# Designs tried in a protein design chat: VHH binders against o28486. Part 29

Target 1, 243 residues: o28486
Amino acid sequence: MIGIIGGTHILEIKVLKDVEETRIETPYGTAEIDVGRVDGIDVAIIQRHGKRKDKPPHRINHAANFYALKSLGVKYVIGMGSVGALREEYSLPSLIIPHDYIDFFSGVTIYNDSLVHVTPGFDEYLREVLVEVARKISSFPVIDKGVYFQTRGPRLETKAEIAMIKSFADCVGMTAGSEATIARELGLSYAIVCTMDNYAHGIKNQSIDYREIVEKAKENARECLKIVEEAVKKVWEEKIQRT
Key: E = the ipSAE of ESMFold2; O = the ipSAE of OpenDDE; V2 = 0.75 times the mean of E and O plus 0.25 times the DockQ between their complexes.

## First folded at step 10 (VHH; framework vhh_etentamig_d1)

Design i7 (at its last look DockQ between E and O 0.82; V2 from the best seeds 0.00; counts 0 for: pae E 2.5 > 2)
Fold by ESMFold2, look of step 10:
Structure i7 (fold): chain B 243 residues (1-243), chain A 120 residues (1-120)
Amino acid sequence: as target 1 above (243 residues)
Amino acid sequence: EVQLLESGGGLVQPGGSLRLSCAASGFTFSDYAMSWVRQAPGKGPEWVSGISGSGGDTYYADSVKGRFTISRDNSKNTLYLQMNSLRAEDTAVYYCARGPYDWYSGFDYRGQGTLVTVSS
């Protein structure tokens, strides 16, 4: 079984079949998981912001989510997300597959009452799968590495915050660092592919119609979904079917 | 071996049209997304347009959207770029590339290019 975590559009994978909603109790709280199949491959899917879109970034129970995936036998989790660009030279739209992250402020961990230290990071095997797939099938530009800066959210970053962090990171988001940290603490492999649909506050100004913004984001999400679908197949063939 | 051969460039006046072609060989063409990338004199490469392996999804740089149309014919292993309403800033060598433009790794494979000059 392969895990997938993303936003609402994650359930729009064309070949996703036999979806059953479930709730799983964990020591860290309850998790909402959709179980189904992608081309006959069992998948467990988390909508990180909740089915009702009631979990802003700082209220996501990452520990419950990833523990629930682990309890279903998941070992590999592929994320999809959205980020702001910290470099004006990046063309939009593009995909970014970060190789590392900075998260000073979330404080997420499963180790609240014991002295345990882990060295976190994005999983290199899953990253390589995502990069290989993107290089073959992405219809728009790819940024095949970068540093993801995680802010707590839910508010967007101020211009001063962006000016400070742009020297140290390539994209900004609110979730992937937490996900990578918790996954590593639970012994799960995690990597993420992100759409880069906008420039972060103060990097660039662009007047744009709300309708045009929504249409672009919907079009760009399709690329991310295609990448995730193909990555699921590749991981299954290489790590699940072959064992 | 992988080969990409562009054609259809030339001299055209502003407002004119050109249709570029790219003949592909040495790989399963329909398995790959394809891109057009251009490079103006003295400038770095600029991604212009991309298309999925099936041809069902297309994307364009803002600078060309509404004027250029990417397409492919998988039965002929050929990629196309229809360029309308050409402007002086479209002057560049246009390259057919396999896969997307990758910011750090560049092109996977690209052709020799075809020169498009927009001048009055």
Scores: ipSAE 0.487, ipTM 0.815, lowest interface PAE 2.5, mean pLDDT 88
Fold by OpenDDE, look of step 10:
Structure i7 (fold): chain B 243 residues (1-243), chain A 120 residues (1-120)
Amino acid sequence: as target 1 above (243 residues)
Amino acid sequence: EVQLLESGGGLVQPGGSLRLSCAASGFTFSDYAMSWVRQAPGKGPEWVSGISGSGGDTYYADSVKGRFTISRDNSKNTLYLQMNSLRAEDTAVYYCARGPYDWYSGFDYRGQGTLVTVSS
């Protein structure tokens, strides 16, 4: 079984066949997981903001989500996301597969009662798979590496904030760093592919409208899903089927 | 060997139309997304449009949206770009590329390009 984590736009897309909605109790809380199949492959999918869209970024229980996936036997987790572009030279829409991230603010961890230190990051194998797939089938320009800057949310960034972080990162979002951190702590492989649907505040000297951001993200989410579906197939063939 | 050959470029007046073609060979054409990218003199490459392997999905840069149409004929291994309402700022060498444009690595494969000049 391969794990997928996505945002609210996934709710509008029938990703899974033969879907079973489940709730899994974990030591960290309850996770909602849909279990089904993608092209005959067992997949567990989590909507990070909740099926009811009632979990803003700072309230997402990443520990519960990833622990639940692990408990189902998931070893590889592919994330889908929407981000703001921090580089004006990027064309929109585009895909980005970040190779590193900055997250100073979330503070998420499963290690609350012991001294354990891990070095987090995105899984290179999964990144390679995503990049390979994207380079073949993406209709968007692809950024095959980049630094993901995570803000806490739920508010968007000020111009001053973006002016600061654009020197260090390529895109900005609210969840991927947290997910990568928890995945690493739990021993899961995790990587993410994101659509860049808008320029971050001040990058193109344009006003930022949240509604517009949402609409563009929705429109572009299908393209991201195509990449993820093919990636799932590749991971399954290379890492699951042969075992 | 993978080959991409662009054609159809030329001189056109503002407001005019032009249709570019790209003949592909050396690979299974329908398995790959294709892209058009352009480069104006003194400027860096600009992604123009992308199309999925099947042709079912098409995307455009904001600068050309509503004016350009990307399409493909997989039976002929050919990619097309219909350009309408051309503007002076559309002047560039247009390249056909296999797969998406990558901001770091460039193109998987790219043709030699065809020059489009929009001038009164």
Scores: ipSAE 0.492, ipTM 0.792, lowest interface PAE 1.1, mean pLDDT 92
ESMFold2 (binder alone), look of step 10: mean pLDDT 83; pTM 0.848

Design i8 (at its last look DockQ between E and O 0.93; V2 from the best seeds 0.77)
Fold by ESMFold2, look of step 10:
Structure i8 (fold): chain B 243 residues (1-243), chain A 120 residues (1-120)
Amino acid sequence: as target 1 above (243 residues)
Amino acid sequence: EVQLLESGGGLVQPGGSLRLSCAASGFTFSDWAMSWVRQAPGKGPEWVSGISGSGGDTYYADSVRGRFTISRDNSKNTLYLQMNSLRAEDTAVYYCARGPYTWYSGFDYRGQGTLVTVSS
């Protein structure tokens, strides 16, 4: 079984069949998971913002979500997301497949009552799969590595915040660092492909409007869905079917 | 062996039109997304347009949207770019590329290019 985590558009993934909506209790809370098939391959799908869109970025229960995936036997989790560009030379639309992240502030962990040190990161095998697939089938440009800066959200970043972080990172978002950290703590492999939907505040002369960001993310999500569907097939064939 | 051969470039006045073609061979053309990328003198490459393997999804840089149309004929292994309402800023060598433009790794494969000059 392969895990997929993304926004509400994830249920538009092609060939998802026999969907069973489930709730799984975990030591960290309840997770909502859809279990089904992508082209004959069992998948477990999480809508990170909730089925009712009631979990803004800073309220997502990452520990419950990833624990629930692990309890279903998932070892590989592929994320889908959206980000703002921190470099004006990046054209839009594009995809970015980050290789590392900066997250000073989320504080997410499963180790609240024990002294455990985990060295987190994006899984390089999954990242290589995502890059290989995107280099073949993406209809728009691919930024095949980069540093993801995670902010808390839910508000967008100020010009001063972007001016501070743009020399250290390539894109900005609110979720993938938390997901990568929790996945590593639970022993799961995680990587993400993101649409780069708008320039971050102050990178170009443009107004920032949340509605425009959401509309662009919806329009570009089809590319991420294509990439994830093909990546699921590749991971299944290489790591699950062959074991 | 992968081969991409661009054609159709030339000199045109502002407001004019050109149609670029790219003949592909040595791979299963319909399995691959395709791109047009351009490079003006002294500048880095600029992605222009991309199209899915089936031809069902197309995308354009803002600088060309509404003026350029990407298309493909999978039965002829040929990629096209219809360029209308040309401007001086469109002057560049135009390259056909297999797959999307990738920022750090470059193209998977690209052709030798065809020159488009827009001037009076």
Scores: ipSAE 0.664, ipTM 0.868, lowest interface PAE 1.2, mean pLDDT 89
Fold by OpenDDE, look of step 10:
Structure i8 (fold): chain B 243 residues (1-243), chain A 120 residues (1-120)
Amino acid sequence: as target 1 above (243 residues)
Amino acid sequence: EVQLLESGGGLVQPGGSLRLSCAASGFTFSDWAMSWVRQAPGKGPEWVSGISGSGGDTYYADSVRGRFTISRDNSKNTLYLQMNSLRAEDTAVYYCARGPYTWYSGFDYRGQGTLVTVSS
């Protein structure tokens, strides 16, 4: 079984066949997981913001989500996201598959009662798979590496904030760093592919409208999903089917 | 061997139209997304448009949206770019590329390009 984690807006389309909605109790809380199949492959999907859209970024229980996936036997998790572009030279829409991230604000961890230190990051194998697939089938330009800057949310960034972080990162979002951190702590492989649907505040002379961001993200979500589905197939063939 | 050969470039007046073609060979054409990119003198490459393997999905840069149309004929292994309402700023060498433009890895394959000049 392969795990997929994404936002509500990008997962509003039916992804799974033979879907079973499940609730899994974990030591960290309850996770909602949809289990089904993508082209005959067992897949578990989590909507990080909740099916009812009642989990803003700072309230997402990443520990419960990833622990639940692990408990189902998931080893590889592919994330889907929507981010703001921090580089004006990028053409939009685009895809980005970040190779590293900055997250100073979330503070998420499963290690609250023990002294354990891990070095987090995105899984390079999954990144390679995503990049390979994207290079073949993406209709978007692809930023095949980059630094993901995570803000806490739920508010968008000020111009001053973007002016500061644009020197260090390529895109800005609210969840990928947290997910990568928890995944690493739990021993799961995790990488993410994101659509860049808008420029971050102040990058170009454009007004930032949340509604516009949402609409573009939804429109571009199908492209991202195509890549993820093919990536799932590739991971299945290379890492799971042969075992 | 993968080959991409662009054609259809030329001189056109502002407001005019031009249709570019790209003949592909050496791979299963329908399995790949294709892209048009352009490069103006003294500037870096600019992504123009992308199309899925089946042709069902098309995307455009903001600079050309509403004026350019990307299409493909998989039975002929050919990619097209219909360019309408051309502007002086559209002047560039246009390249056909297999797959999308990737920022760090570049193109999987691209042709030699065809020159489009928009001038009065």
Scores: ipSAE 0.773, ipTM 0.899, lowest interface PAE 0.5, mean pLDDT 93
ESMFold2 (binder alone), look of step 10: mean pLDDT 83; pTM 0.854

## First folded at step 11 (VHH; framework vhh_etentamig_d1)

Design j2 (at its last look DockQ between E and O 0.88; V2 from the best seeds 0.75)
Fold by ESMFold2, look of step 11:
Structure j2 (fold): chain B 243 residues (1-243), chain A 120 residues (1-120)
Amino acid sequence: as target 1 above (243 residues)
Amino acid sequence: EVQLLESGGGLVQPGGSLRLSCAASGFTFSDWAMSWVRQAPGKGPEWVSGISGSGGDTYYADSVRGRFTISRDNSKNTLYLQMNSLRAEDTAVYYCAKGPYTWYSGWDYRGQGTLVTVSS
């Protein structure tokens, strides 16, 4: 079974079949997971913000979500997300597949009362799969590496905050560092493909039409979905059927 | 052997139109996204437009949105770029590329390009 975790548009996967909502109790709380199949491959899907969009970024129960995935036998988790660009020269729309992250502030962990130290990072194999797939089928540019800076949220970043972090990172979001950290603590492999939806605050002088932004975000999310669907098939063939 | 051959460039007055073509061979054309990238004299490459393998999804750089249209004919293994309302700043060599522009690893196969010059 392969895990997928994403934001608002994750259930727009067209080939998803036999979907059953599952509620799983974990030591960290309750997780809601949709279990189904993508082209004959068992998948477990988490909408990170909740089905009712009631979990803003700083309130997501990452430990419950990833523990629940592990309890279903998931070993590989592919994320999809949305980020702001920290580089004016990056074109929009685009995808970014980060190779590393900075997260000073979330503080997420499953090890509150024991001495366990993990070496953090995105999974190298999953990242390479995502890059390989994107290089073939993405309809817009691919930023095939970069550093993801995680802010706590839920507010967006100030211009001063962006001016500081752009020296050290390429995109900014609110979730992937937490997901990568918790996945590593639970022994799961995790990597993410992100849409570059906007320039971060102060990076570029642009006027934003809200309706156009919403429509563009939907198109960008569909591109990520295509990448994730194909990556699921590739991981299944290479690591699950063969191991 | 992958081959991409661009054509259709030329000299055009501002406000004019051109249609670029790219003949593709050596790979299963419909399996791959395709893109147009341009390079103005003395400048670095600039992604212009991209299209999915099926042709159902199209995307454009802000500088050309509303003026250019990307399309493909999978029965003829051909990629197109219809360019309308051309401006002086559109002057560049236009390249057809297999797959998307990939920022750090670069283009996946491209042709020799076709020159578009917009001048009065």
Scores: ipSAE 0.670, ipTM 0.872, lowest interface PAE 1.1, mean pLDDT 88
Fold by OpenDDE, look of step 11:
Structure j2 (fold): chain B 243 residues (1-243), chain A 120 residues (1-120)
Amino acid sequence: as target 1 above (243 residues)
Amino acid sequence: EVQLLESGGGLVQPGGSLRLSCAASGFTFSDWAMSWVRQAPGKGPEWVSGISGSGGDTYYADSVRGRFTISRDNSKNTLYLQMNSLRAEDTAVYYCAKGPYTWYSGWDYRGQGTLVTVSS
């Protein structure tokens, strides 16, 4: 079984066949997981914001989500996200597959009662798979590496904040760093492909409208999903089926 | 060997139209997304448009949305770009690319390009 984590945009997309909605109780809380198949491959999907859209970014229970996936036997997790572009030279829409991230604000960890230090990161194998797939089938330009800057959310960034972080990162979001951290702590492989649907505040002379951001994200989510679906197939063939 | 050959470029007045074609060979055309990228004098490459392998999904840069239309005929291994309402700023060499434009790698393969000049 391969795991997929996505945002609210995935709610309106039929991804799974023979889907079963489940709730899994974990030591960290309850996770909602849809289990089904993508082209005959067992897949577990988590909507990170909840199926009721009641989990804003800063309240997502990443520990519960990833633990639940692990409990189902998932070893590889592919994330889908929507991010703001921090470079005006990027064309929108675009895909970005970050190779590193900055997250100073979330503080997420499963190690609250023991001294364990883990160096987190995106799984390079999954990144390579995503990049390879994207370079074949993406209708978007592909940013095949980059630094993901995670803000706490739920509010958007000020111009001053963006002016600062754009010197260090390529895109800005609210969840991928947390997910990568928790995944690593739990021993899961994790990488993410994101659609850049808007420019971050102040990158271009444009107003930031949340509604517009959401709509664009929805429109572009399908493209991202195609990448993920093909990636799932590739991972299945290379890491699961052949073993 | 992968080959991409662009055609259809030329001189056109502002407001005019051109249709670019790209003949592809050396790979399974329908398995690959295709893209148009352009490069104006003194500027870096700019992504223009992308299309899925099946042709079912199309996307455009903001600068050309509503004016350009990407399409493909997989039976002919040909990619098209219909350019309407052309502007001076559309002047560039237009390249057909196998797969999407990638920021660090550029593209998997591109043709030699066809020059589009929009001038009064």
Scores: ipSAE 0.734, ipTM 0.890, lowest interface PAE 0.5, mean pLDDT 93
ESMFold2 (binder alone), look of step 11: mean pLDDT 83; pTM 0.852

Design j3 (at its last look DockQ between E and O 0.91; V2 from the best seeds 0.74)
Fold by OpenDDE, look of step 11:
Structure j3 (fold): chain B 243 residues (1-243), chain A 120 residues (1-120)
Amino acid sequence: as target 1 above (243 residues)
Amino acid sequence: EVQLLESGGGLVQPGGSLRLSCAASGFTFSDWAMTWVRQAPGKGPEWVSGISGSGGDTYYADSVKGRFTISRDNSKNTLYLQMNSLRAEDTAVYYCARGPYTWYSGWDYRGQGTLVTVSS
């Protein structure tokens, strides 16, 4: 079984066949997981913001989500996200597959009672798979590496904040760093592909409208999903397929 | 051997139209997304448009949205770009590329390009 984590945009997309909605209780809380198949491959999907869209970014229970996936036997998790572009030279829409991230503010961890220090990161194998797939089938330009800057959310960034972070990162989001951290702590492989649907505040002379951001994200989510689906197939064939 | 050959470029007046073609060979055309990218003199490459392998999904840069149309005929292994309402700023060498343009890895494969000049 391969795991997929996505945002609210995935709610409107039929990803799974033979889907079963489940709730899994974990030591960290309850996770909602849809289990089904993508082209005959067992897949577990988590909507990170909840089925009811009641989990804003800063309240997402990443520990519960990833633990639940692990409990189902998932070893590889592919994330889908929507981010703001921090470089005006990027064309929108585009995809980014970050190779590193900055997350100073989330503080997410499963190690609350033990002294364990883990160096987190995106899984390079999954990144390579995503990049390879994207280079074949993406209709968007692909940023095949980059630094993901995570803000806490739920508010958008000020111009001053963006002016600062654009010197260090390529895109800005609210969840990928947390997910990568928790995944690593739980021993799961994790990488993410994100649509860049808007420029971050102040990058271009455009007004930032949350509604517009959401709509664009929805529109572009299908492209991201295509890549993820193909990636799932590739991972399955290379790492999971039974001979 | 993978080959991409662009054609259809030329001189056109502002407001005019051109249709570019890209003949592909050496690979399963329908398995790949295709991209148009252009490069103006003294500027870096600019993504123009992308189309999925099946042709079902099309996307455009804001600069050309509403004016350009990307399409493909998989039976002919040909990619097209219909360019309407051309502007001076559309002047560039237009390249056909297999797959998307990737920021760091560049082109998987691209043609030699065809020059489009929009001038009065």
Scores: ipSAE 0.777, ipTM 0.902, lowest interface PAE 0.5, mean pLDDT 93
Fold by ESMFold2, look of step 11:
Structure j3 (fold): chain B 243 residues (1-243), chain A 120 residues (1-120)
Amino acid sequence: as target 1 above (243 residues)
Amino acid sequence: EVQLLESGGGLVQPGGSLRLSCAASGFTFSDWAMTWVRQAPGKGPEWVSGISGSGGDTYYADSVKGRFTISRDNSKNTLYLQMNSLRAEDTAVYYCARGPYTWYSGWDYRGQGTLVTVSS
């Protein structure tokens, strides 16, 4: 079973069949998971902001979500997300497949009462799969590596914040660092492909507005979903079916 | 063995139109997304437009949206770019590429390009 975690358009994955909505109790709270099939491949899907879109970035229960995936036997989790560009020379629209992240502020962990330390990161195998798929089928440009800077949210970044971080990262978002950290703590493999739909605040002299960001992400979501669908098939063939 | 051959460029007045073609061979054309990229004199490459393998999904840079149309004929292994309402800033050598432009890996097999000059 392969895990998929994404935002507002995750259920638009083509050939998603036999969907069963479920709630799973975990030591960290309740997770909402849809279980179904993509081209005959069993998948477990999490809408990170909740099925009712009621979980802003700082209220997402990452621990419950990933624990629930693990409890279903998931070992590989593919994320999809939306980010702002930190480099003015990047053309838009594009995809970015980050290779590393910076997250000073979220503080997410499952280890609140024990002394356990992990070295987090995006999974190299899953990242390679995402890059290989994107290089063949993406209809618009791909930034095939980069550093993801995670802010806490829910507010967007100020111009000064962006000016500070643009020298150290390539894109900015509010979720992937948390997801990568929790996945590693739970022993799950995680990587993410993101739509890069807008420049971050102050990178170019363009308006920045959350509604506009969401609308751009919607316009490009099908491309990202296409990459994820093909990546699921490749991971299944190489890691699950081959046993 | 992968070959991409661009044609259809030329000199055109502002407001005019051109249609570019890219003849592809040496690979299964319908399996691959295709891209138009342009490079103006003294500038780096600029993504113009991309199209899915089936032709069902198309995307455009903001600078050309509404003026350019990408298409493909998988039975003829040919990619097209219809350019309307041309402007001076569209002057560039236009290249087709297999797959998307990737920032760190660049283009995947291109020909000599075809020059489009927009001047009065």
Scores: ipSAE 0.579, ipTM 0.824, lowest interface PAE 1.4, mean pLDDT 89
ESMFold2 (binder alone), look of step 11: mean pLDDT 82; pTM 0.834

Design j4 (at its last look DockQ between E and O 0.02; V2 from the best seeds 0.00; counts 0 for: pae O 8.2 > 2, SAP .676 > .668, placed apart)
Fold by ESMFold2, look of step 11:
Parts: sequence; structure tokens; C-alpha cells
Structure j4 (fold): chain B 243 residues (1-243), chain A 120 residues (1-120)
Amino acid sequence: as target 1 above (243 residues)
Amino acid sequence: EVQLLESGGGLVQPGGSLRLSCAASGFTFSDWAMSWVRQAPGKGPEWVSGISGSGGDTYYADSVKGRFTISRDNSKNTLYLQMNSLRAEDTAVYYCARGPYIWYSGWDYRGQGTLVTVSS
């Protein structure tokens, strides 16, 4: 079974068959998971902000979510996210597949009462799968590595914060560092492909229509979903059906 | 061996039109998304447009949206770029690429490009 975790636009997954909504109790709380099938491949899907969109970034129960995936036998988790671009030379639309992250502030961990240290990061095999799939099927540009800076949220960043952050990172978001950290602590492989939906505060000064922004975000999410679906197939063939 | 051969460039006045072609061989064309990328003299590459393997989804850079149309004919292994309402800033060598422009990995198997010059 392969895990998928995404944000607001994951609801546009249309190829999921035999869907069973479930709630799984974990030591860290309950998790909401949709279990189903993509082209005959068992998948477990988490909407990170909740099915009712009631979990802002700083309230996501990452430990429960990833523990629940592990309890279903998931070993590989592919994320989908949305980020702001920190480089004005990055054109939009585009995707980024980060190779590393900075997260000073979330503090998420399952090791609150024990002396355990893990070296976190995005899983390099899953990253390579995402890059190879994107190289073949993406219809718009892909930044195939970069540093993801995680802010705590839920507020967006000030111009001064972005001015500082852009010296150290290529995109900014609120979730992937937490997900990568918890996945590693639970022994799961995790990597993410992110839509570059906007320039971060102060990177470019352009007047744009809100309706145009919404339509671009929908297009970006569809492209991201195609990549994730193909990545699921590739991981299944290479790591689960290896016989 | 993967080959991409661009053609259709030339000299055109502002406001004019050109249609670029890219003949593909050495791979299963319909399996691959394709893109057009351009490079003006002394500048880095700029992604122009992309199209899915089936041809069902198309995307454009803001600088060309509404003026350029990407298309493909999978029975002829050919990618096209219809360029209308051309401007001086569209002057560049145009390349077709297999897949998207990948920033750190670069382009995937391109030819010599085709020069488009927009001059009064």
C-alpha cells in the first residue's frame, strides 16, 4: 500500500476506486484516511487539513496521520504541497521537488519522552522517482531540487521575513518539514512535489486577478496529481512488485 | 537515438506570425510531454509552452499567453508552435525539448533550434 498526503486540491483525485473512508485510532489521536485503489494499486490518502478543512497548518496532527499510514502497512508516502517561490527567475506555472528543508520552529516529533535522535530528510529514492516521472510527463517547468523553508503558519510571511528567507531557501511552505520529520521518526519514506502557486511576499510586484490565481492553482494541482499517480505506479513496480 | 529537429523560423515583422515545427524520432513520442524553450542572445533559457503526451493539456508562460498555441500530431511525431502577434522581445532561438524544462538538469535532447527574428 502506498500513501499519499496532500492539501486542498487532493479532492480532485478521480481515479481512486473502491474508496473506503476510515478513521484510525493511534497513540497520538485519530486520523482520517481514505483507502482505495489507483489502477489496481492499493493507496491510502490523507487530506492533511482534514476532510472538513478544519486543520490549519499548525494544528495538523502529523504523528497521528503518519502512524495511521504505518499501521496500514504503508512504507512509502508521497506528498503534494503548495509553496511560494523565493526566486523571481522561476517562471509560473512550475513545480518544485525539494531535496532538503529548513524548519526551526514547528517542533514536531514523536520523541517527547525518550532520548532518540534521527537524521531527517526527504527520501532520495522517492525524490528520484518524482523527478524521473516529472521529466517525462510534466507539461510545465520543474525545479528538480531546492531547499524548502517551513514557516509555522497559519499567517503568511512578511516582506522582511521573505527577504531573510530567500537567502537560504528556494521555496516557502508550512507542512513538508513536519511531514518529513515525522515520517523519518516512524521509519517511513517520504518525499514531496510542490506546486509553485505564487511568488512569496515581495519577490515580485505584479497586479493579478484573484480569479486568475484560482484558475492557475487548479491547473497546477492537476499537473501535480498526474505526477503523483504515475509515481505511485513506479514505486509499486520497483519496490512492492519486485519478484 | 533520440532526435529533435526544429524548423520554421525566419524573419518577420512585428505583429506577424510564424509556425514552428519539431520532428521527433528515436522514442515513443506520444508517451512524452513536450515543450518549447527559447533563448535570446546573451540570456538564459526561457520556457515558452508545454503540452501533455496526449495533447489534451497545454500550458503557456505569461509572456506568450494568448499569442502562442502549442499543438502536436502524434501520428506524425511532430510538435508545433503557432506564434501570432509577434513582438521584438520574441526574438530568440527556439528549441523543442522532451518533457519540461528542468532547471538543474537542463533540457532533454534538443536539436540546433530554429531562429526567430522579429524586426521592424
Scores: ipSAE 0.488, ipTM 0.806, lowest interface PAE 2.4, mean pLDDT 88
Fold by OpenDDE, look of step 11:
Structure j4 (fold): chain B 243 residues (1-243), chain A 120 residues (1-120)
Amino acid sequence: as target 1 above (243 residues)
Amino acid sequence: EVQLLESGGGLVQPGGSLRLSCAASGFTFSDWAMSWVRQAPGKGPEWVSGISGSGGDTYYADSVKGRFTISRDNSKNTLYLQMNSLRAEDTAVYYCARGPYIWYSGWDYRGQGTLVTVSS
């Protein structure tokens, strides 16, 4: 079984066949997981903001989510995300597959009662898979590496904050660092493909209609999902499939 | 069908107050976090405030913190935004959206919006 973690737009996309909605109780809390199949491959999907969209970024129970995936036998987790672009030269929409991240504020960890120090990061194999697949099938420009800056949320960043972080990162979001950290702590492989849907505050003036933004975001999410589905197949073939 | 209908916008002087309302239908209102988002002319959308389904948690953008208050009445399927100490920069179309926050279009439904103009 391969894990997928996505944002709010995944709710609008039918990804799985033979879907079973489950709630898994973990030592860290309860996780909601949809289990089904993608082209015959067992897949578990978590909507990080909750099925009811009631979990803002700082209230996401990453520990419960990833533990639940692990308990289902998941070893590889692919994230889908939406991020703000910190570079004016990026054309939107674009894909970015971050190779590193900065997260100073979340403080997420499963090690609350033990002295364990883990160096987190994105899984390079999964990154390579995502980059390869994206280059092959995506209609969007692909940024094959970049630094993901995680803000705490739920509020958006001020111009001053963006002015600072753009010196150190390529995109900004609120969840990928936390997910990568928890994944590593639990011994799961994790990488994420992100759609850059908008420029971060103060990077470029965007006068796009709100409705257009929403529609574009949905379209971008579909593009991202296409990549993730192919990535799932590739990971299955290369790492999981019994021959 | 999910429907969100904003009301309460208008013209107000700087320092004034307005109360926006959003009537929701077509879904179990109390199960969903809700947000207010605004878009000023020539600018992108800006997330303003969010509230959990139960109303127990509220969140605000720094730009409105201390001035705006989000609330909801689940018995009436209504979302509110009390806006105090309004400033010129608060001028925008305000949208009611379904979701905990608007993070790069991290919501699925919104209304038609209500215009708030702050001008002397």
Scores: ipSAE 0.009, ipTM 0.306, lowest interface PAE 8.2, mean pLDDT 89
ESMFold2 (binder alone), look of step 11: mean pLDDT 82; pTM 0.845

